# Designs tried in a protein design chat: VH-VL binders against q9m1h8. Part 22

Target 1, 233 residues: q9m1h8
Amino acid sequence: MEETMAEEGCCENVESTFDDGTNCISKTEDTGGIESKRFYLARTTAFEMLRDRGYEVNEAELSLTLSEFRSVFGEKPELERLRICVPLRSDPKKKILVVFMGTEPITVKSVRALHIQISNNVGLHAMILVLQSKMNHFAQKALTTFPFTVETFPIEDLLVNITKHIQQPKIEILNKEEKEQLLRKHALEDKQLPYLQEKDSFVRYYGLKKKQVVKITYSKEPVGDFVTYRCII
Short names: E, the ipSAE of ESMFold2; O, the ipSAE of OpenDDE; V2, 0.75 times the mean of E and O plus 0.25 times the DockQ between their complexes.

## First folded at step 4 (VH-VL; framework fv_ecleralimab)

Design S9
Fold by ESMFold2-Fast, scan of step 4:
Structure S9 (fold): chain C 233 residues (1-233), chain A 120 residues (1-120), chain B 107 residues (1-107)
Amino acid sequence: as target 1 above (233 residues)
Amino acid sequence: EVQLVESGGGLVKPGGSLRLSCAASGFTFSNAWMHWVRQAPGKGLEWVGRIKSKTEGGTTDYAAPVKGRFTISRDDSKNTLYLQMNSLKTEDTAVYYCARTYEWDYFDYWGQGTLVTVSS
Amino acid sequence: SYELTQPLSVSVALGQTARITCSGDNIGSKFVHWYQQKPGQAPVLVIYDDSDRPSGIPERFSGSNSGNTATLTISRAQAGDEADYYCQVWDSSSDYVFGGGTKLTVL
């Protein structure tokens, strides 16, 4: 797609959906290991997500089997041992922390406890909380007290990697300059770009934020590359 | 706390030149798109121009009334924004504000302003 | 060039709701931002992206933007709300555009 024709030329815009190709999670009679299997799946998906977001992830973590996971963490894993802390590949001084929360309601007290626990972790620039319970408004507001962005995912959302078993498009987040040039070139206003809602699975998977524009490139031989743009609202 | 402090304003004659400075603190200045916005006595706000971050090209853009006469520059090592004003006209009389944009489209922090008076 | 139109002045009684409009062609396709300016002071951002409030701005300030009109709403008006209010958009052809400003008087 020519740069000039990129957005207006994509009137047949491909809505990025990754629900297609998602495998069903088979139910088992392993009642004693259901908890460990759930954490295994969620943690594996978290590592895949972080890799796809540009973080440096150890290949051993991506290839870990359920049996190996249980050997390391046991049938009832300790939540603190499940935590993930990895550096951004482009800037190793910036790290992301993934925290697995328990089944108890998350309160302002819970958030204060997290502040204390991470106070000596140098280089944190983002955090993800994997939730097994709902947060009330006060707990959500308390997350804004961290000096970096905190995302939340219900653990159920991480049991299956929605990007698996489909051809992965190339995802590029436009910087402010690229976004402005795109809008100016095509005489578009912010809200006239095709959009993806903040709640969309794709948006959440890549950690995209409101007003960001993402360039999605699909490659299919022999027809070549297909480019589309989406604004997050 | 984010602070922007302008300086360099004063009285100049038509055709004269003046250089304004804006000292920034409390944020990563090198990542910010910085602007000058002016306000003539008793009038509304008028965008003058901007300079993008160096990582995003470091380019400048100007409003039509000042294009060719004003130059915006930045010194990231000193966290300072500059406005070089040449060929000043009486119509340039205004309080000049240093401002930062969030994303690129709204002004989240403003300095206190510095008055430039161009009198014949 | 793109133009934004605001009323020159709006009056509101203490404790009542003030509404300040900002009109522009298809302004609903743009994000609208609002600034408060008190005499002798710099502007202060009070609403961004149509309806979001910066940290420290009271919840009685709200915004909306649809069609050709954006509105800043100030509920339970206080004497301290007396100020000039400016709307602002970015336009692909005109860059940064400000409305002419509205003087709010609290009676």
Scores: ipSAE 0.307, ipTM 0.733, lowest interface PAE 3.4, mean pLDDT 85

## First folded at step 7 (VH-VL; framework fv_ecleralimab)

Design B1 (at its last look DockQ between E and O 0.67; V2 from the best seeds 0.00; counts 0 for: pae E 2.2 > 2)
Fold by ESMFold2, look of step 7:
Structure B1 (fold): chain C 233 residues (1-233), chain A 120 residues (1-120), chain B 107 residues (1-107)
Amino acid sequence: as target 1 above (233 residues)
Amino acid sequence: EVQLVESGGGLVKPGGSLRLSCAASGFTFSNAWMHWVRQAPGKGLEWVGRIKSKTEGGTTDYAAPVKGRFTISRDDSKNTLYLQMNSLKTEDTAVYYCARDYEWYYFDYWGQGTLVTVSS
Amino acid sequence: SYELTQPLSVSVALGQTARITCSGDNIGSKYVHWYQQKPGQAPVLVIYDDSDRPSGIPERFSGSNSGNTATLTISRAQAGDEADYYCQVWDSSSDYVFGGGTKLTVL
């Protein structure tokens, strides 16, 4: 009893995607192929991120091609098989876990189930949740009950490694001693450095915490390097 | 649970020597900067010195009153901090605390201290 | 060398608010840390980074730092708060510096 000609007239013909003033869009999707590519990209970025944070990451995981990924995990990977658990290089007793949460809504029940699943994983000191759906406020609150830091990343934020963009500056993390020497050298006090916010994408990529200092190098020809220092707040 | 336990305090004559130990547990000792802080009877806290983590150079720094007489060292395989005190003076009489500087230039955990008395 | 100044003593009535100051040149450019020491005991960190509380420290302990003065505030003072309190900073020229300490008496 409703006449919806624009949508029905365009649904079956993908060659008619040009919109001359009608709202007719044909959609055909190979969900397995697109889904596996998204997991491949996100998982590869996660390994690169963990390596750059100082975790021990197998080089084979960093060099895995999409076709090799699909041969191992299939076109619709089972999410538990995608999990990453790697030790911190500086303290091999400490491990980080990366969990792909899938498309179902994330609730307090989901968080409790995850807690049970990982209860016997000795040495976890951090966890990253890769999200494909919204996490409600109660689920977010439940994450604070873990005895370690839990970070969340929408899968879209992991489809591209932000550190590999051609115009992106080089980021170097100062350790505690390097920060002290920087402050002494320039007769600076802690709060006199320019700031970066905790939510900044580079801060999140490296998992940086309050009071850490980053050295940012912009390398553009022909003028050479431009170096700045920023403190996380 | 982070724990720091000092030992080796006692009575020593002026000019003598003592070595203090601080046994650490519950954290990655090799990544922490470790400090000695002392407190003379009835007086305030006084920083004595520190040793940085070996991964960050392992260097030591001392307060002026003890420089040249005190030596701080660490054994990361035993999770132990040491203070070698030589040429002791009566002014060195104090409770000596081991303190952890893990985050950013403050002392989040302290031992219970060990008393050093320098008296004739 | 960088110096921190604290009052020698502060008194507060039970249930009232105590304020302990720590003065230093441009101390607002530094992070200030506070330690509580009860008689015969080791110091305990009660405030770090001006205003942050370690786990286990009640919210009635708070801190502020601006200009040349940092302040430790203890609201609803209890008998168990009677102790010596020390402020501490890191300074680019003097390293680790403690204040002289303040004896808090709860009346």
Scores: ipSAE 0.469, ipTM 0.823, lowest interface PAE 2.2, mean pLDDT 86
Fold by OpenDDE, look of step 7:
Structure B1 (fold): chain C 233 residues (1-233), chain A 120 residues (1-120), chain B 107 residues (1-107)
Amino acid sequence: as target 1 above (233 residues)
Amino acid sequence: EVQLVESGGGLVKPGGSLRLSCAASGFTFSNAWMHWVRQAPGKGLEWVGRIKSKTEGGTTDYAAPVKGRFTISRDDSKNTLYLQMNSLKTEDTAVYYCARDYEWYYFDYWGQGTLVTVSS
Amino acid sequence: SYELTQPLSVSVALGQTARITCSGDNIGSKYVHWYQQKPGQAPVLVIYDDSDRPSGIPERFSGSNSGNTATLTISRAQAGDEADYYCQVWDSSSDYVFGGGTKLTVL
């Protein structure tokens, strides 16, 4: 009667640590250029975001490798050289500026200095600030003094492009007619649609505004496509 | 600056016809939904009808009281909105405003209006 | 058809707060817009999307919308605020609908 010792296979509970995109960067043994790598990732994501918002983006900027980036900008990039200024495809007279901020606290003085620095830029209709530090309430209020819309992104939010995750649904932005048709078709009022908040990462990535509607298509094998609509509130 | 200027109002007999125009400036007219709204003397505002942008189908919709009698059209090359009014009735007497619906189903800019008087 | 009901008139003392109501079935599920019209002038948008103000409209003008009633509030009423005020909505069945208008008198 050979007692076959059942080897209790230790099911190591692989705690799926939701490795936030910050932990993946820290584990890469690339000791030499953590800063340059962060800027590379954030700048690449910013270009992708601008492309997806309808700006004219050079494909060479989207295909730039980390090695090439370091060859151009160095291991410690000058923040001013990282700036992106691109025109809107539908209106080349309208330009958006992306500014990478330093690690120093952002003050009213910093915002005013930036305002003076960019005052000579003709055709700016929007600006994105990539932040490495928290912005206080006074500095935030100072951003409202710009003659155009200013958006802020923590650099951590740009280290990974949220749209490139394998399980990401297809997102389509409805025009005014398509929204009207949707509401009529379902006998819905404008506020009865499921909502996305303006602070949502997808809403911010695409630069969506209040009352816009997005069509979200989920594809799941073998079930097929599932479509939902959400309104920005 | 956005400007809307109506013209073509006047006195007309019942059963007559009149064509109103609205000249638009200060914005990309071709992208805007354009509306007519009227106001009878001493009365409230009444929506007459709309025309959508060409990029969004360029279709027209009308209020029930004017449906089949009024036609809205646009010439984007001239930045001009039109209202063709046929089979006019005394109850069609009003100041007619052109208005822009550029965002989400409200009127952000109005013209000064043109008076249409339908009388025997 | 969808209908909006407004009071015919509202009176307010100079420097006081005026409130103009606009009632409609489940109006809280819609966005409400407000227009000011002075005698012999075209309407002017003063509030859109329940509570948002166009550029150039004083902060004294505010809007709210819940349940079956939207409200335009005019704080610190001035003589220049004397006008007709109209609420407006978009409805899936009735398209663009105006209220009957409210005459605001500043005393």
Scores: ipSAE 0.788, ipTM 0.954, lowest interface PAE 0.6, mean pLDDT 91
ESMFold2 (binder alone), look of step 7: mean pLDDT 95; pTM 0.964

Design B2 (at its last fold request DockQ between E and O 0.73; V2 from the best seeds 0.70)
Fold by OpenDDE, look of step 8:
Structure B2 (fold): chain C 233 residues (1-233), chain A 120 residues (1-120), chain B 107 residues (1-107)
Amino acid sequence: as target 1 above (233 residues)
Amino acid sequence: EVQLVESGGGLVKPGGSLRLSCAASGFTFSNAWMHWVRQAPGKGLEWVGRIKSKTEGGTTDYAAPVKGRFTISRDDSKNTLYLQMNSLKTEDTAVYYCARDYEYWYFDYWGQGTLVTVSS
Amino acid sequence: SYELTQPLSVSVALGQTARITCSGDNIGSKYVHWYQQKPGQAPVLVIYDDSDRPSGIPERFSGSNSGNTATLTISRAQAGDEADYYCQVWDSSSDYVFGGGTKLTVL
């Protein structure tokens, strides 16, 4: 009666060493250091995102080190100083504003206060709110009162740039003509394309809208390039 | 505010020609696909044709009934859309609307229209 | 050519819900758009992309699209809702296609 010792297959935890030098925010005891680092990472990612969305971004902001960031903004940055306001490259009259919110619950009152504060900003066509707290339904509804599109990002979503991960596919946004040609070429209806949801991290990063089509190119050596198209739904 | 204002409508004889204009304001005209849609008296809406943005090739497409007779053009420097109508027929009698297609294949803004009457 | 079919007329009592249908082959695979046209006026977009509302359009207006039928729903019908309503799609072979229009009467 040979007791076949079931070899407990050690699930080797493939520690995916994300060898990206984003040092795990070591629990260094300096709470101030953690906060400044979070804002640095989020702000840097926000600039990268804005660049990739076609806004005019100063390269100096993209190359800013944590040390330099702390020298400029301190260990406890004033949230208003962290704001980003940049023009669209294709239309310099159109500006986007990035606002970093505090840790306090976001209320209708806070949204209204923000609205008053930014009311003097000419040429705003979009705003991004970086959130450190949950936004209730009433506050979300209050965002619709702005005369431009407001996007919200939890700060955690900006601590890492999703596009810098290893083996990221090349993403190209089709224009309306290219989309039309694609649909005609393949005799497809608009809803018959494979889809990406609006909540997808890539969709949000690039600020893609419903019905936009992206060309995704995967490079796999030695097989070559694979191309797929996805429509935002 | 987005505005579209058609002009150039009137009475014309069969076989005649007419040129309509649509003055656009309140948006970046050069980025929009622009359309003509017509409505015969007491009838439904009928797409006439379109012109794409210059950045997307500036090509034109036409409905079968007007193909070869009508020409759509644009002057982005003047924010103006045109419809050249040649060899007009009685069936071309309609209110002609200019419309914007700024997103994907729907008309979000319309002009008030201009009446074209083709009659002997 | 791709074709859209609408009823010629629909009647609704004041404060009731009106439903206007637009039928087409596999219309559910397309995005449907709806226009309101009052007598002597230009069309106004009231629903786009099946169910989305332009700014300024009341929440009483809603849209749905599935299978072979799209529906415009007007809840709590008002006298001011009396108009012609047109559905529209884009088709890869026929380009921009309108339905025949539906006259909504509010009683």
Scores: ipSAE 0.790, ipTM 0.957, lowest interface PAE 0.6, mean pLDDT 91
Fold by ESMFold2, fold request of step 16:
Structure B2 (fold): chain C 233 residues (1-233), chain A 120 residues (1-120), chain B 107 residues (1-107)
Amino acid sequence: as target 1 above (233 residues)
Amino acid sequence: EVQLVESGGGLVKPGGSLRLSCAASGFTFSNAWMHWVRQAPGKGLEWVGRIKSKTEGGTTDYAAPVKGRFTISRDDSKNTLYLQMNSLKTEDTAVYYCARDYEYWYFDYWGQGTLVTVSS
Amino acid sequence: SYELTQPLSVSVALGQTARITCSGDNIGSKYVHWYQQKPGQAPVLVIYDDSDRPSGIPERFSGSNSGNTATLTISRAQAGDEADYYCQVWDSSSDYVFGGGTKLTVL
């Protein structure tokens, strides 16, 4: 038979590809190419996110093209090779690890195996798991046993960098002393700042924790800048 | 395992001086604000003072009864907090606790304390 | 000059629920933290941020805070819960403020 299963699948014809976003993949397109593109986009966003969080990130990683990525990692990258481990700029002894998880469901066994694999990583201070599947509640509970912060991101949330818009507000993160000065200056108590939810996309992008404060500057032309402060809850 | 161990307590006459130390382990000492809290025998807890992390300015603050007489310092290379107590009064008699303020303004770990007795 | 007021003592029958109050002007605008201190021992954090428990603290310990009163609740009281309990806040004008302490007696 000359006809492919592409017409009977998710897409009607081969005009749909992974690079069209969530469009269905045609039967004739190499799924390894779609897989590598998703990893490339997510990995690039992860590097940008780590740089914005204050980690030491090589400029070459930020400028890597899809074709260069595929030359290094192939069309079906080995996930362990995709891992990112970079030091915090302010304290190079502290490192963050980004792990790209596979398509299979994430279980308690896979989380504990990961814990063993990384146990010899000296100076690991935080970890990000990039997920391609749902994590059951037992696996999520297992993450809380790590001696450092573990965050999870569905890979779909990293396919574009949400901070790359023309009119995004300016975000500045206050340290504890700056928060204290702010509260004293305005005679405010800790709960009297407006809130940002922990699940907010900017909160998650910058890895902000409960009770941290962000200064948000909106450029309102012609009136000028408007500043507000929000506390993570 | 976070540990705070105070030392340097003892008997001192009024007007004398004493220096307390607090050895810290099990956490990144340089990121924490560190405090001294005292408790006179049979009495409640009383905040003495604090020192902020060096990355946040390393400044100190003191409760009114001890301001000008007590000095808090830290050595991040040795993970050690210090309390220099000068011009001691009988009212300064207390168990002195080292306490960690790691998050936002509460004490998640305490040492076992060291007794300072100021008497003639 | 921010002050916290606690009752001097509270009694509870074994297995019953104890409630220890901490009163302050608009304390609901602040996060309240609670410490347990047994005789001859250092304080131990049992509740922070009004209602959160550190790891290792039994779920029998809970907290609430609204208006002018925060409450530490100890359900199914055990003999080992007999201790002094202190509330504490950070205040924008007074910094770190402790309550006077409450002696919990389990009968």
Scores: ipSAE 0.603, ipTM 0.874, lowest interface PAE 1.5, mean pLDDT 86
ESMFold2, look of step 7: ipSAE 0.520; ipTM 0.846
ESMFold2 (binder alone), look of step 7: mean pLDDT 95; pTM 0.961
OpenDDE, look of step 7: ipSAE 0.787; ipTM 0.955
ESMFold2, look of step 8: ipSAE 0.566; ipTM 0.865
ESMFold2 (binder alone), look of step 8: mean pLDDT 95; pTM 0.961
ESMFold2, fold request of step 16: ipSAE 0.514, 0.535; ipTM 0.844, 0.857
ESMFold2 (binder alone), fold request of step 16: mean pLDDT 95, 95, 95; pTM 0.961, 0.960, 0.962
OpenDDE, fold request of step 16: ipSAE 0.781, 0.787, 0.779; ipTM 0.958, 0.958, 0.959

Design B3 (at its last look DockQ between E and O 0.69; V2 from the best seeds 0.00; counts 0 for: pae E 3.4 > 2)
Fold by OpenDDE, look of step 7:
Parts: sequence; structure tokens; C-alpha cells
Structure B3 (fold): chain C 233 residues (1-233), chain A 120 residues (1-120), chain B 107 residues (1-107)
Amino acid sequence: as target 1 above (233 residues)
Amino acid sequence: EVQLVESGGGLVKPGGSLRLSCAASGFTFSNAWMHWVRQAPGKGLEWVGRIKSKTEGGTTDYAAPVKGRFTISRDDSKNTLYLQMNSLKTEDTAVYYCAKDYEWDYFDYWGQGTLVTVSS
Amino acid sequence: SYELTQPLSVSVALGQTARITCSGDNIGSKRVHWYQQKPGQAPVLVIYDDSDRPSGIPERFSGSNSGNTATLTISRAQAGDEADYYCQVWDSSSDYVFGGGTKLTVL
């Protein structure tokens, strides 16, 4: 009775090193400049984000290839040329500006210089700063001097569109009436809903505000659609 | 600057009717939910009712004491809120304030109010 | 119906801290708003969403809300803070509800 020793093949647990999305970009032998690729990815994600926020975005900007991007902007893009200025679809008089900042530390002086540069922009309702460096507390305080809301994004947060990695649930933002109806129907307070923090990457991507309620629909075959509601806190 | 100016207050007999107006300026009135709040002499604040924006259905809600007697309406072309008060009672005597809704659940701006006195 | 209870009056010495309470069943799960009303004037929003301040309201005004009690705190009380203060909530069954109001006296 030959005991055939079954060689238990040691399945080496390939530790799936969650390679930070930054490491995947560095390993591609892209013959092109790493810098141009970063700006391409961040700018594309910014356009997608603006579209999803209800701004008017040209489809040509969303479909732009890295090669085409490099042909237009070069391997070392001028930051001013990367700027995005688009109107809100619901109110074309309201525009949002996206500004790409340099690698230098952002100071109060930098913010003031930017304020002077954009002072002639008529109809500017909001601004997004794409940061490549840390902003100090004084510079952050200086952003409150703008007559409109200024959001900041580290460029790393825009290298990957967070909405593309998730089996994309359908997301709907409730209006005031829909929110009230929801709360009445269930005899709930909005604080009793499952929450999303304002700092959440999803909340920031969509530009959601405190007290807004989102309807999230998950489609799972074969079980069907699941709906959940979350309040921004 | 946001301004709300109430008018139409006065003396009325029990069972009478009165119409109040609130002229609004300094914001996009057509998008705003609007409220009436009253205060009896020497008493606290009491919510009377609201009207939603037309874009969100333009529906009205009323406090139980005034339901079926009071009607809130709006003319967005005139930036004006109205309160039609019918079958007035002595307990309806109050200063009536128009108030602007902010983010659904509180009042960010108030008018100076108009006095309604219901007396025989 | 949902009800809010406030003390009828609170006294504070000049420069001291006043605390005005607003009690309601599980009020901590609600959003509480506060209004100041001076004699012969309209109410003014001083705190919204439990603890947020409108523009132009001094930092001396703060709010908290937990359990069954919300509190308006006025630090470094000034003579100009003498007024009636009202808490307010939204309720699914009662709509917009005010407290009975609290008269703050500055001594």
C-alpha cells in the first residue's frame, strides 16, 4: 500500500501588495515624461468630475488620448495651459475654474498672486486647486478671501477616478422635497441615516455638501437592485 | 442684501378676513421656500405655514391651529408671498413674520412683521 | 406633538457665561437652531445645525446638542445680549417647532 505522499503544493500567499496607484504609474516604461502622464490623468479625471457635477464638458476633452495630450501640451506642460474653465449646465453664467499648481510650496503670496490673475474672470462661481505640494494653514486661510468656494485636491487623488473602480452604483442626489419625503416616510431624522463624511473621496468627487442625502442603487445579478440612502455629515 | 417687508396687518372683527403680503428682495425668490411665523403679544414664536418653490412642487403646509382657514400663496413674478386669513379668531392676534427658508429646516432671514389684531 | 421646553428666564453677570437649555425627546437626533429676539425686533438666527454660526454672529455664541438637551452658550456676556432666545427644530409629525423662549437678563 504505497502511501502516495500528496505533495501539498505551498500556495505561496501572494501578498497582494495593494500597490498604491502611484506605484503602477511608475512601473510603466512609458517613454513619455512621467510629468505629462500625471497631468493627463489628473486633467481627465477633473473633466469627468466636472461632468458628473453638472458642468458643461466637451466630449473631446474626455476622449483625449495621452499621445494627443502630449502633442498639444508637450512633455512639460505649462500649468496655465492646463486650466479648465467650464459653465454650469443649469446656469451658464456660473463658471468653475480648475487651476493646476506647481511643485513649489503654496504660500499666502502664491494664493494672492492667483487671486490677482483670476480677478478678471467674469462669472466665476467656484474654483478647484490641484495641488502638487502641501498647503500651510496661512495659505488655507487665504483661500477664504475668494468671493466663491475654493476646493483643493492633491493631484494624487485625481490620478485615478474613484468612480470607475467601483462597480458603479447609480447615484442620485435628493432635492429638499425628496429628502423630506424620505424622512417622513420612515419617521427618521437625517442624522439617523447611514452617513458619508465630507472628507470622503466620493463626497469630494461629487462636491456633495453637509445634509445632502444621496440615493445609491446597487445592481447585483441575479438578486436585482438594492437601494440605500446616505446623509453627508 | 436680503430684505423681507410685511404689509396688510390691521384691526379685524372675529370671523373676518385679512390678506397679508411680504415683498422679498436680495435673493432669487422663485427658488426659495417661504414661511409665515406669528407671535402673540407677550408670547413665543409659532410656525403658521410654508410654501415650497415651484420647482419642488409649490406645495403648502400649515400648522394645525390655522389649517383650513389660512392659505399661503406666492407670485414669483412680483417676488411676493401672501397669507390669506379667513374666519379669524381672537387667538389669531399676533405679529406675523415672513421668513425665508434655508436648507429646508430653519429660517435665515425674517421680516420686521405686521400686526394683526382680531377684536370685537 | 413634539414639544421643546426652555427655562422661562436665565440671569448672567456681565462678562460671565450664560447657558440656555432646550429640552426635547431625543433632541440630540434632531438639528437644533437658535434665534435671538430683542424687544420690538424680529428674530435673528444666531446658531443653526446645533453649533454652526451665521456670518456676523460673534464667536461668543456657541451651540451643542446631545441626548435630550440642546444648549446655547453665550460667553463673555454683554449688555447687548439681553434678549429672548428661542430654540427650534423640524419634526416629521409636528413640522416646525419652537421652544417657549428664554429671557436672558444681563446683571
Scores: ipSAE 0.755, ipTM 0.931, lowest interface PAE 0.7, mean pLDDT 91
Fold by ESMFold2, look of step 7:
Structure B3 (fold): chain C 233 residues (1-233), chain A 120 residues (1-120), chain B 107 residues (1-107)
Amino acid sequence: as target 1 above (233 residues)
Amino acid sequence: EVQLVESGGGLVKPGGSLRLSCAASGFTFSNAWMHWVRQAPGKGLEWVGRIKSKTEGGTTDYAAPVKGRFTISRDDSKNTLYLQMNSLKTEDTAVYYCAKDYEWDYFDYWGQGTLVTVSS
Amino acid sequence: SYELTQPLSVSVALGQTARITCSGDNIGSKRVHWYQQKPGQAPVLVIYDDSDRPSGIPERFSGSNSGNTATLTISRAQAGDEADYYCQVWDSSSDYVFGGGTKLTVL
């Protein structure tokens, strides 16, 4: 088999939000439609997020309809088939893996099993876990043993792409050269910039790290754009 | 393992020239900003200058005492940083260190240095 | 012409806490980095970004920065901590600036 490229969890991505709540005690009819729609929405948002982070994403994945998704993955998709693995455009040797977790509690055993499962995936530099259940403290600590950064997102946070709201500001991440030029040009230090919290939804969406500087362009200001710069803390 | 090895130091008379080299390994040299920092005998550290990565403009910046006399260059195919020192003065006597930038504002790895002595 | 000032020398008893200061005008607005240099050796980074430790630096090294003073703190000083220590900042007008260095002597 594909010994040089065998990356089962990383190739060919592999990839209505309300429930009955407290007002309904009857089990819903098993349609499978609710589960597949949740995965479709989350997976589509994940692809959009990865594209916006600079990963190479197939446009077909971004335009996939719910009916097409169900035709490929079924109404109760197998989670391992939903995985996404795409290379970074600027360095195609570096890949990110998105894993959709099941409804079972995520334990240290689960994390170790995942680690073994992906151990032969060459070039992984980051991973995102899409969660449907609580992750206990020991499991969270076990994620730090991976040789790369692991992020977690509750699936509910991916059912809507937050960057598609009308009047959202344009966000551009500065590289270190652009950051230095900004500071030097205006005789500033980076601690003199306004801050943007690391837990902010946009910071998490773009995977921004502490000390990065973003250029934010607002279009609702007086006629014309208003530009500000913020440092992640 | 990051390694920086300077060479080319020696004794030179005032007004003379000398070229230092720094062989780099253990990191992607072409992406790094590289610096020269010097230390006069028994004295503190003094920044000499830097060269940015080619993809970020490849520009150089120098400390005032050496501007116009020193030139920093790089050869990314050889993973080598250079310092051309012209019109040397006795005040240039120092150990010269090659240093790697981690961000834009501090140095995470240093070479062991090479001694330059400017004396009549 | 941004300048950093350090004491020339600091002494500490074995096992005690050493504090090395780095003074500069509004240094609290800057990120301060610290280097250790032992005789015959190159400097090594021991604190960056005011208070963060690189991998391999013991937790007993710590840093702080506010107002006009940054401080490198070495708790439970060991004989092996005897060295010169330099603070360093980047400044928008002066680029890379080092303090004059402090010789730490462990008694």
Scores: ipSAE 0.319, ipTM 0.735, lowest interface PAE 3.4, mean pLDDT 85
ESMFold2 (binder alone), look of step 7: mean pLDDT 94; pTM 0.946

